VHH binders against Iron-regulated protein A (irpA). Designs and how they scored, part 19

Target 1, 312 residues: Iron-regulated protein A (irpA), of Synechococcus elongatus (p12608)
Amino acid sequence: LITNQTIQGFVDQVVVPSYVSVAAGATQLEQALQTYQQAPTAANLEAARQAWRVARDRWEQTECFAFGPADSEGFDGAMDTWPIDRQGLKTAAAQPVEQREDSRKGFHAIEELLFAATEPTLSDRQHLVILATDLTKQAQGLVTRWQQASDQPAYRSVLLSAGSTDSAYPTLNAAGTEIVQGLVDSLSEVASEKIGGPLETQEPDRFESFVSRNTLSDLRNNWTGAWNVYRGQRSDGVAAGSLQQRLQQQHPVIAQQLDQQFATARQALWAIPEPIETNLASPRGKVAVLTAQTAIAAVSDTLERQVLPLVQ
Short names: E, the ipSAE of ESMFold2; O, the ipSAE of OpenDDE; V2, 0.75 times the mean of E and O plus 0.25 times the DockQ between their complexes.

## First folded at step 5 (VHH)

Design n23 (framework vhh_enristomig)
Fold by ESMFold2-Fast, scan of step 5:
Structure n23 (fold): chain B 312 residues (1-312), chain A 120 residues (1-120)
Amino acid sequence: as target 1 above (312 residues)
Amino acid sequence: EVQLLESGGGEVQPGGSLRLSCAASGFTFSTYDISWYRQAPGKQREWVSTIYSGGSTNYAESVKGRFTISRDNAKNTLYLQMSSLRAEDTAVYYCARGIAVAGTWYFDLWGQGTLVTVKP
């Protein structure tokens, strides 16, 4: 099922462009926060908040390939630890960010200072620039780790060498297993933790981006990222050699089922009233959220039980 | 009963290996993040590793590269494969339902523990 073209498309059409997009978003957020610090107007605050949402949305599209450097080298922890240490964050402004616990930096630390109050204080504005500078460094570091050789090979090269004697991926199917497992893990976490946690406790503040009310956008971008990996590109259509095309050619019944389940999950996610945090207050809202959870879980289940065995 | 039961502890030599197990009952194991933590004599409890419901993993710096956390959802069992054991790994090991982030613990169920002794 997995070809060299499948792996190349995954890396060059999805992973690397996504991380580049995250780094650009982080840079734009840093610039918006610098502008807000110099001129703390309502317009500049709104621009900074919007820039955070854009960067966050792009990051959420990378959740389904959080293997390799993102996981093993700590980028995911440094950028996206949740929940945060709210008290430690406020008292740590003078501590260098690189010496902080992961719970005192990253997207949600910025979220807390940027959204929790009507207006950030002068101290908060200074701290936000420091946090955004570190976020940009982490995002750029992740791009560099995938594209450039250093003490270790570029991770792009590691995946593209799948099946060669010196590769960490001894066969093309070993790389395919990593890709499919990433989809399974990401979508399972969305259904069981990101949606399932708040549903079980009935507490709106258990939604991950509750402070900014960005959780629904997080979930929609988790779906978008998984769909991009499945299709083998971020633009419209089915890429040549993609997992979707290969399944359509070799296992058309599974492909049709999976295509329908992705579509059903999209419909359910986009039907949830915004913001998702308000949906636990009504029977209609609870049904919409439960419907989305079930649909996303179905995609993960099909990938795990029917697709994963085809690449192992 | 809703519970977590650890097993597999014992005495090992430095450089040795040991596999711990944690059996879960009374709840849907597959939907929860599960963690390993440990407490050495006279010290505070410290987080060791987490495996999320989706299969992703995190490790404390002190065990990264030496320990591997895994789960078998069909058997409702959590594992910790420990290799290259050192004297400082001597502790009672507990499994817990939930996660630990920095100094904050988000768990609501924990086991009784299993003792690991690394003796020269």
Scores: ipSAE 0.000, ipTM 0.105, lowest interface PAE 21.6, mean pLDDT 87

Design n24 (framework vhh_nb_b201)
Fold by ESMFold2-Fast, scan of step 5:
Structure n24 (fold): chain B 312 residues (1-312), chain A 120 residues (1-120)
Amino acid sequence: as target 1 above (312 residues)
Amino acid sequence: QVQLQESGGGLVQAGGSLRLSCAASGFTFSSYAMGWYRQAPGKEREFVATITSGGSTYYADSVKGRFTISRDNAKNTVYLQMNSLKPEDTAVYYCARFEYQLLYGPFDYWGQGTQVTVSS
């Protein structure tokens, strides 16, 4: 099922451009927060909040390929630990950010200081610049780990060497297993934890981005990231050598089911009333959220039970 | 209201060709993906080919290189050109409209079917 073109498209058309996009978003957020610190107007606060949402959305599209450096070298922990230590964050302002626990930095630490109050304090504005500078450093570091060799080979090269002697991925199917498992794990987490947790307890504050009311956008971007990996590119259409094209060619019945399930999940996610946090308790919102959970779980189940065996 | 009518089936010798047509009415044809399925006696319905509203085409491995699906939006018709026919292609062929206008999606409407018989 998996070819060299499948792996190259995954890395060069999806993974690397996505991480570059995250780094650009983090840089823009850092600049917006510096502007807000120097001139704390309502307009500059709104610009900083919007910049956070853009950077967060781009990051959420990468969760389905969090293997490798993002996981093993701590980038995901440094950028996206949740829940945060809210009390520890208040007392950590003077501590160098590189010496802090992951629960006191990253996207959700910035979220807390930027969104929890009507207006951040002077101390919050100073702290936000420090946190955004670190977030930018982490995002740039992740791009560098994928593109540039140093004392370790670039991770792009590790995946592209799949099937070569002494490769970390001894066969093309080993790389394919990593890719498909990432999709399974990401979508399963969305259905069972990100949606399932708040839905089961009926507690909106269990949604990960409750403070900013960004959770629905997070979920939609989780779907978008998985869809991009499946079709092999971030622009519209089916890329040559993509998992989608290869399944349509070799396993058309599985492809039929999976294509339809992705589309059903998209329709369900985009039907949820905004914001999800305030609409969870309404009869219409509850049904829409349950429908989306079921549809996303179906995509994950098909990938695990029918696609994963084809790449093992 | 929605209606699909197949035509063009018949008896043909191995190696021959047939062109199936499906005339659609009762909906905005150009907005929907269309497809062909087949069912041989005692077997489950099998996917053959689909064409999206945008014109992208997809085929079952068993028919690739031999069958071509196409559409004419001005005539509300989808076609299946079948070349190099084999006895194994013998089946009732069904035209279908996709419920969600998607590749390989569930079909909400089916035609009556047209019999294709390939003699050895």
Scores: ipSAE 0.000, ipTM 0.108, lowest interface PAE 18.8, mean pLDDT 87

Design n3 (framework vhh_enristomig)
Fold by ESMFold2-Fast, scan of step 5:
Structure n3 (fold): chain B 312 residues (1-312), chain A 121 residues (1-121)
Amino acid sequence: as target 1 above (312 residues)
Amino acid sequence: EVQLLESGGGEVQPGGSLRLSCAASGFTFSSYDISWYRQAPGKQREWVSTIYSGGSTNYAESVKGRFTISRDNAKNTLYLQMSSLRAEDTAVYYCATDFYDSWGEESYDYWGQGTLVTVKP
């Protein structure tokens, strides 16, 4: 099922451009927070909040390929630990960010200071710049780890060497397994934890981006990221050598089912009333959320039970 | 041009049955989820039932066991079989579907003109 073109497209058309997009978003957020710190107007606060949403949305599109450096070298932990240590975050403002626990930095630390109150305090504004500077450093570091060799080979090269002697991926299918497993794990987490947790307990504050009311956007971007990986590119259409094209060629019944399940999940996610946090308890909102959970779980299930065996 | 056209409404006595139809055109019907909504005079529009492109179904609690949604993909038609009708089911019934761009980032809601169901005691 997996070819060298499948792996190259995954890395060069999806993963690297996505991380570059995250780094650009983090840089824009850092600039917006510097502007807000220098001139704390309502307009500059709103601009900073929007810049956070943009950077967060781009980051959520990468969750389905959080393997490799994002996991093994701690980038995901440094950027996206949740829940945060609220007391530790505020009382450790003078502590160098690189010495902090992961729960005192990253997207959700910024979210807490930027959204929890009507207006951040002077101390919060100063702290937000420090946090955004670190987030930018982490995001740029992740791009560098995929593209450039240092004391470790570039992770792009690790994946592209699949099937070669001394490769961390001994076969093309080993790389395919990593890619498909990432999709399974990401979509399963969306259905069972990100949606399922709040739905089961009926506690909207269990939604990960509750403070900013960004959770529905997070979930929609999780779907978008998985769709990009499946079709092998971030632009419209089906990329040559993509998982989608290869399934259409070799397993058309599975491909048709999976294509339809992705479309059903998309429709269900976009039908959820905004914000998801306040609509959980309403009959219409509850049904829409349950419908989305079921549809996303179906995509994950098909990938795990029907696609994953084709690359193992 | 996307069009949805409901039919089959009318007057019925409590406990009676009606079958609503929605004729769809202008899109690949089999690829989209499609729903029934209703709106009683002076009330908010409420969701009734959805049938997904894969064939699974969901129902509002108020209609479970009494209404059955189905689709005929070859005829581009959606159905709602209503039984054990109650005065509270009196409403204009609409079919609705959403189109999404290729990224799923924008939806375009389409609604039919509606068909009136009156349950007269």
Scores: ipSAE 0.000, ipTM 0.103, lowest interface PAE 20.8, mean pLDDT 87

Design n4 (framework vhh_enristomig)
Fold by ESMFold2-Fast, scan of step 5:
Structure n4 (fold): chain B 312 residues (1-312), chain A 121 residues (1-121)
Amino acid sequence: as target 1 above (312 residues)
Amino acid sequence: EVQLLESGGGEVQPGGSLRLSCAASGFTFSEYAISWYRQAPGKQREWVSTITSGGSTNYAESVKGRFTISRDNAKNTLYLQMSSLRAEDTAVYYCAKDIYSFWDEGLYDYWGQGTLVTVKP
């Protein structure tokens, strides 16, 4: 199922461009927050809030490939720990950000200071710049880890060496297993935890991006990231050597089922009334959220039960 | 369902001006932030400008002071007034519902067909 072209496309057409996109978004957020700190107008606050949403959305598209450096080297923890320590964040003002616990920095620390109040205080504005500077450093670091060799090989090279002697991925299928498992884990987490948690308890504040009301966008971008990995590229169409193309060639019944399930899940996610946080309990909102949960779980189940065995 | 139709592109000399329009239908236009994006040959789409439902505007640093975004809620139309155009502004310009790059979502359902702007010496 898995070829060198499949792995190359995954890395060069999806993973690396996605992390580059995140780093660009983080840089724009840092610049917007610097501008807001210098000139705290309503327009500059809105610009900073929108820049956070853009950076957050791009980051959420990477969750299905959080293996390797994102996980093992602590980038995900530093950038996207949830829930945050709200009281610790308030008392951490004098502490260097690199020495803080993960729960006192990253996307959700910025979210808290930027969105929780009608307007951030002067102290909040100064703190936001510090947090955004660190977020940018983390995002750029993740790009560097995938693209450049240092005291260890670039992670792009590690994956592309799959099947070679002494590779961390002893076969092409070992790399394929990593890719498919990432899709399974990401979509399962969306259905059972990101949607399932708040749905089961009927507590909207259990939605991860509740403070900013960005949770529905998070979920939509989780789907988009998985779809991009499946298709082997971030633009429209099906990339040569992609999981989708390879399944269409070797297992067309599974491919057709999976294509339909991805489409159904997309339809369901985009039918949820905005924002999800305030619409969870409404009759229309509850049905839409449950429908989306079921559809996303179906994609994850097909990947785990029918695709994963093909690469193990 | 959601439809966005861009127009107003064309060829101009450096330093020239163009006004782009985006006609929207299929959603309550006045309730959403609408953005302009562009894609130059061989590059990914980049954000250019956003106008919120309340009328607040924001711009990419590269176009700040040269481009002006505006909206007419009665006509469900978004505008981008471009002045002091440079060769590097050459791109296909797209409008999108909300500030997010729907290309980054892997989908083009909420993007228009685009309008080409060519700045040539």
Scores: ipSAE 0.000, ipTM 0.132, lowest interface PAE 16.9, mean pLDDT 86

Design n5 (framework vhh_ozoralizumab_d1)
Fold by ESMFold2-Fast, scan of step 5:
Formats: C-alpha cells, sequence, structure tokens
Structure n5 (fold): chain B 312 residues (1-312), chain A 122 residues (1-122)
C-alpha cells in the first residue's frame, strides 16, 4: 500500500509545513506578547490572545504525527503538558525555564496567565514573554530536528530512508504503520478522552482548553490534521501516492467508507455550538457533542480495523 | 529562492477599498498556510489575516474582522487580501508571509516579500 511517494508526501507536504506553521505561530505569539508587555492596552491583550489561538490551532493539527522527535526528545511534553501546576507556575517566574517541570511551561501555562483573569498583572506580562520565548525555541527546535542533520540524522531523512538496510524503518510498511497508528491514536484520544472525559464527568472544566474556551477549535484542528495526513497534503484534493489515493486504487470499498466517515465527522464537529464548554448545559448541545464523538470514533475504528492491517 | 511579491497598495480615502495580491514562487505554495501582516510607521509587525493551505479556514483579529477578506488561488500561486471600509489606522506596509520562524524574528526577509504600501488619508 505504502510507496516512497507516500512517505515523501507525508513528510514534505504535511509534517514539515505543519511544524513550520507552528514555529511561525509561536514566533508571532512571542512578538505579540512583547508588544503587550511594552504597551499593556486592551487591544494588545486581545491581539496576544488571538496569536495564542492561532499558534494553538496549528499545534493541534500536528497531534496525529506526534511520534519521533516530538515524543522521544520531549518536544510534546515541553509544549503541551496538561493539566498545569498552577502553584508551581506562580512561583516559577524566577526559575530558568529550561529547569522547569513540563507542567510549568508550554501552551497551557501561557493559556493560564493570558486568559484566566480579566487582564494579566505586570508580573504575568513579564512571565508570558519568558514562556513564549521558550515555546518559540521548542517549536523552532522541532522544525530543525526534522530538516537538519546534527549529532543525529534529520528525521525527514530517517523516514525517507524507510526500506533501506540500516533504517529505523526496515520496510516501507513499517513507516506506513507509524503513520496509520498516529491517525488511530490521535482520533481515538479525541473521541475517548478529549470529548469522552467531559461527557463522562459532565464537568465543562474537564475540556482541555477550558480556560481560553478554545477546546472546539482544538478538536476541529485534530480532525484537520488527520484529514491532511490521509489525503497526503494540506491543500484541497487527493495527493499522488497518498494513503487516500492508494486505498482508492487497491481497496475502493474501504476508501469510500473512510472518505464518507471523515466527511460525517467534519460535519458533526462543525455543527457543535461554540464554545463547546457550554454544550453540557443543554440536551441539544449534548446530542451535538455525542454525535461528533461517535463520528470521530468511527473514523478511528475503520483505520485501526481495516487500514492498519493493510500496512502491517 | 523563496519569492513573495506584493502589489495593489496605494493611496485611498477613508471608507475606500483596495485589493492586495501576492505572487509566490520557489516553493510548493499549496502546501503552506499563508498570512498577511502589516507594519505601521514606527510600529512593530501586526498579524491581520491567515488562510489554511486549502483555503477552507481563515482567521482574523477583531481589528479587521468583517472588513478584510483573505483568499488564495493555488492554481495561480497567488494570495489576496480584499480590504473594505479602510481607516487611517490601516495605513501600513502590508506583507505577504509564508509560515516561517525567521519571518517573525525579523531576521529572514526571504520568507516574506518586500511589501506594498497602503496609505489611508483624505
Amino acid sequence: as target 1 above (312 residues)
Amino acid sequence: EVQLVESGGGLVQPGGSLRLSCAASGFTFSSYDMYWVRQAPGKGLEWVSEISSSGSYTKYPDSVKGRFTISRDNAKNTLYLQMNSLRPEDTAVYYCARDSYEFWSGDYFDYRGQGTLVTVSS
């Protein structure tokens, strides 16, 4: 099922551009927070809040390929640990960020200081710049790990060497398994934890980005990331050599089912009233959230039970 | 090799409209999210719109929401910004930008174009 073109498209049309997009978003957030620190107006606060949402949205599109450096070298932990250690965050401003526990930095630490109060204090504004500078460093580091050789080969090169004698991916199917497993894990987590957790407890504050009310955007971007990996590109259409095209060629019944399930999940996610956090308070809102959970779970199930065996 | 060339700026009166264009070359345009940013005289860079690689997702800050519309034509490798109900505070050099950490650091101009000046005055 998996060809060299499938792996190259995945890396060069989806993964690398997505991480570049995250690094750009983090850098813009850092700049917006520097501007807000120097001139703490309501307009600059709103600009910083919007820059956080942009960077967060882009990061959420990468969750379906959080293997490799993101996992093994701690980038995901440093950027996106939740829940936050609120007491540790309050006292951590004087501690170098490189020495902090993951629960005292990253997207949700910035979220806490930027959104929890009506406006950040002077101390919070200074701390936000420190956190955003670290987030930018992490995001740039992740781009570098994929594109540039150092004391280790670029991860782009590791994946593109799949099937070579000394590769970490001994066959093309080994790389395909990594890609499909990433989709399964990401969509399963959305259905069972990100949506399922708040549904089980009936507590709106169990939604991950409750403080900023960004959770629905997180979920929509999780879907978008998975859809991009499946179609093999971030633009409209089906990329040559993509998982979608290969399934259409070799397993058209599975492809048709999966295409419809992705479409159904998208419709369900975009039908949820904003913000998602308010939906637990009404029968209509609960039905919308349950409908989305079911549709996303169906995509994950088809990938795991019907696609994953094809790339074994 | 990455090139972004903005055009369409000019002098316009308050309440007027302008359409900016950005011609991209040297990279796979359809694979990257794109944005418009601006820099007013003596000010820092300000993000004014973004568009996903597919064009299906757009986002705006409150300062321009409802007045500006970002769009793209992937077949022509071109990004657009339709600006309506222009105000004096919209006066700035407008830049087309590909996602790049170098762009935001202010150190790498090749990931953004040279810009196009928009002046809103009577």
Scores: ipSAE 0.000, ipTM 0.394, lowest interface PAE 13.1, mean pLDDT 89

Design n6 (framework vhh_ozoralizumab_d1; at its last look DockQ between E and O 0.09; V2 from the best seeds 0.00; counts 0 for: pae E 20.1 > 2, grease 24.8 > 24.2, placed apart)
Fold by ESMFold2-Fast, scan of step 5:
Structure n6 (fold): chain B 312 residues (1-312), chain A 122 residues (1-122)
Amino acid sequence: as target 1 above (312 residues)
Amino acid sequence: EVQLVESGGGLVQPGGSLRLSCAASGFTFSDYYMYWVRQAPGKGLEWVSEINSDSSYTKYPDSVKGRFTISRDNAKNTLYLQMNSLRPEDTAVYYCARETYDYWSESPFDYRGQGTLVTVSS
């Protein structure tokens, strides 16, 4: 199923461009927060909030490939730990960010200071710049780790060496397993935890981006990231050697089922009334959220039970 | 040479509608996520819409949600913004922008066009 072209397309047309997009978004957020700190107008606050949403959305498109450096070298923890330590965040501004626990930095620490109140305080504005500077450093570091050799090989090279002697991925299928498992884990977590948690507790504040009301956008970007990986590119169309193309060629029944399940999940996610946090209060809203949960779980289940065995 | 040419702006009364177009050339349009960004007189750049390469993902800030619709025609290398229920605060120069792949940029967008002026007044 998995070819060298499959792995190369995954890395060069999905992973690296996505991380570059995250780093660019984080850099703009940092700049918007610097501008807001210097001139704390309503317009600059709104611009900073929009910049956070753009950066957050781009980050959420990367969750389906959070293996390798994102996991093993702590980038995901540093950028996207949840829940945050709200009390510790209040007193953390004087502490160097590199020495802080992950629960006092990253996207959700910025979210808390930027969105929880009608307007951030003077001290919040300075703290936001510190947090955004660290977020930018983490995002740029992740791009560098994938593209540049240092005391370790670039992670791009590690994946592209799949099937070579002494590779960390001893076969092409080992790399394929990593890719498919990432999709399974990401979509399973969306269905069972990101959506399922709030549904089970009936507590709107269990939605991860409740403070900013960005949770539905998070979920839509989780779907978009998985869709990009499946198609093998962020570009329009189906990439040559992509998982989708290879399944269409070798397992057309599975491919047709999976294509339809992705489409059904997309329709369900876009049918949820915004913001998602309000949907637990009405029968219509609960049905919409449950429908999306079921549709996303179906994609994850097909990937795990029918696709994963083809690459193991 | 990358070029984005915006058109469709003009003077319109509050409550009116306009459709902006952006003709892209010099690159493979279907490879890029695209954006509409605006700049009101004396203010900074404000993102107003995003669309991914195959139109499966679109997003709007609250200020324009329900009033603006982004779309694209990859066969014609054209990006559109349908603007309904226009308000005086929508007065701005509107730019289409492609996603940047330069992570040292201070902006996630590349601005290649002159923009098109939208004035909502009467």
Scores: ipSAE 0.691, ipTM 0.858, lowest interface PAE 1.5, mean pLDDT 91
Fold by OpenDDE, look of step 6:
Structure n6 (fold): chain B 312 residues (1-312), chain A 122 residues (1-122)
Amino acid sequence: as target 1 above (312 residues)
Amino acid sequence: EVQLVESGGGLVQPGGSLRLSCAASGFTFSDYYMYWVRQAPGKGLEWVSEINSDSSYTKYPDSVKGRFTISRDNAKNTLYLQMNSLRPEDTAVYYCARETYDYWSESPFDYRGQGTLVTVSS
């Protein structure tokens, strides 16, 4: 099922471009926050908030491939640890960001300060710039780890060498397993934790991006990221050699099922009333959120039960 | 037409208490996060409390935390603010505000009442 073309498409058309996009978003956020620090106008605040949302959306498209450097080298933790340590964040302003616990930096630390109900103080504005600078550093670091060799090979090369005797992935299927498992795990997390937790307890503040009211965007971008991996590209269509195409060729029934399930999940996620945080308690909101949860879970289950065995 | 009408303001001594009410109409009250905000003379608008649709979540700034309590009765389309241990610095016009669903907007609120004056003075 998995070919060299599959892996190459995954890496070069999805993973690397996605992370590059994240780094670009982080840079723009940093710039916006610097602007806001220098001129704390309402317009600049809004611009910074929008920049955060853009950067966050791009990051959420990467959740399904958070394996490798993102996990093992701490980039994911440094960028996206949740929940945030609110108390610690308040006292950590003077601490070098590099020395901080993951729960006191990253997207959600910025979110906490930037989307506060009251306008950020001078101290907050300074803190935001520090946090954003680090976020950019982390994002760029992650791109570098995928693209460039240093004391260790670029992770791109690690995956592309799958099937070679010295590769961390001894077979193409080993690499395929990594890819499919990433899809399974990420979508399962979306269904069971990101959506499931708040839905079960009816506590909207358990949504990951509650402060910014960006949770629904996060979830939609989680879907988008998974869909990109499945299709083997970020643009419209199906990439040659992609997981989707290979399934269509070899297992058309499974492919059709997955295509339909992805579509159903998309429809459900986009049907949730905005914002999800304010609609969770409403009968309409509950049904919509549950529908989305079920649809996402179905995608994950199909991948786990029907696709994963094909690459193991 | 969306309407928010505040009441309950007045003159109170330091350490005193007041309970504000906001009558909502013209929209599905239970579908919205609601807020109390205040504006003191010569100052900007300050957020003082937040409550979600079913009252399972409330939030306060440090300036009023432990002293103010927001609540709502969705059956009556009414928002409340219980203010205890009032201080002179709490003197302001208090507004009931509805959170906007347009989070791309500069303002977090799309509707706000006429306000009710709270004066804390000896």
Scores: ipSAE 0.008, ipTM 0.208, lowest interface PAE 11.5, mean pLDDT 94
Fold by ESMFold2, look of step 6:
Structure n6 (fold): chain B 312 residues (1-312), chain A 122 residues (1-122)
Amino acid sequence: as target 1 above (312 residues)
Amino acid sequence: EVQLVESGGGLVQPGGSLRLSCAASGFTFSDYYMYWVRQAPGKGLEWVSEINSDSSYTKYPDSVKGRFTISRDNAKNTLYLQMNSLRPEDTAVYYCARETYDYWSESPFDYRGQGTLVTVSS
């Protein structure tokens, strides 16, 4: 099922461009926050808030391939730890960011200072630039770890060496397993934890991006990231050698089921009224949220029960 | 029949305060999220506050956050909006609105009252 073209497409058409896009978004957020610090107008505040949402969108599309350096070298922790330590964040402004716990930096630390109050203070504006500079450094570091060798091989090279002796992926199917498992884990987490947790507790502040009311966008971007991995590219269409194309060729019944399930999940997610945080207990929102939860779980279940065995 | 009746509007100087009320009837008020929305002359509807069924969650757009406070009293079937530090840009007809049940609807509301006029001017 998995070929060299499959793995190369995954890395070169989806993973690397996605991390480059995150780094570009983080850089734009840093620049917007520098401008806001220098000239704290309402327009510059709105520009900074929009830049945060753009960078967040790009980051949330990478969840299903957070394995490797993102996990093992602490980039995900540094960039996306939630919940944050709100009290410690208030006292941390003088602390070098490199010495901070993950709960005092990253997307959600920036979110707190940028969105929780109607207007950030002078101290907040200075602190926001420090946090955004570190976010940019982390995002660029993750690109570097995928593209450039140092004391460890570039992770691109690790995946492209699949099937070689002494590779971390001794067979093509070993790399395929990691790709499919990433899809399963990401979509299962969306259904059971990101949606299911707040639903079970009936506490809207348990949605991850509650402070900015960005959680629905996060979930839609998680779906988009998974869809891009499945189809092997970030643009419209189906990439040659992609998981989707290979399944269409070798297991067309499974492929038709997955294509339909992805489409149903998309329709359900986009039918949830904004913001998801206000829809937790409302009749309309609860039906929409439960429908999306069920549809996303179905994608994950088919991947785990029917596709994963094909790459093992 | 669902009925929402707003009151408490009037003429206020910049920097002043007003408290709006909305009396609800014809439905189980405590089951619904409620909204305040406003319409300035010649403009479309803008939501300005939201509250969930048990008051554990509220939301405001950046234009009013920190100045407006939504609350509700489920025992009295009444929704409130406390408006502080009023600005001329807050001049509008303010409506109390109920969340829609129809999730295929492009409108988040299914019922609103006739509104109460708030004018902020010297």
Scores: ipSAE 0.000, ipTM 0.112, lowest interface PAE 20.1, mean pLDDT 88
ESMFold2 (binder alone), look of step 6: mean pLDDT 83; pTM 0.836

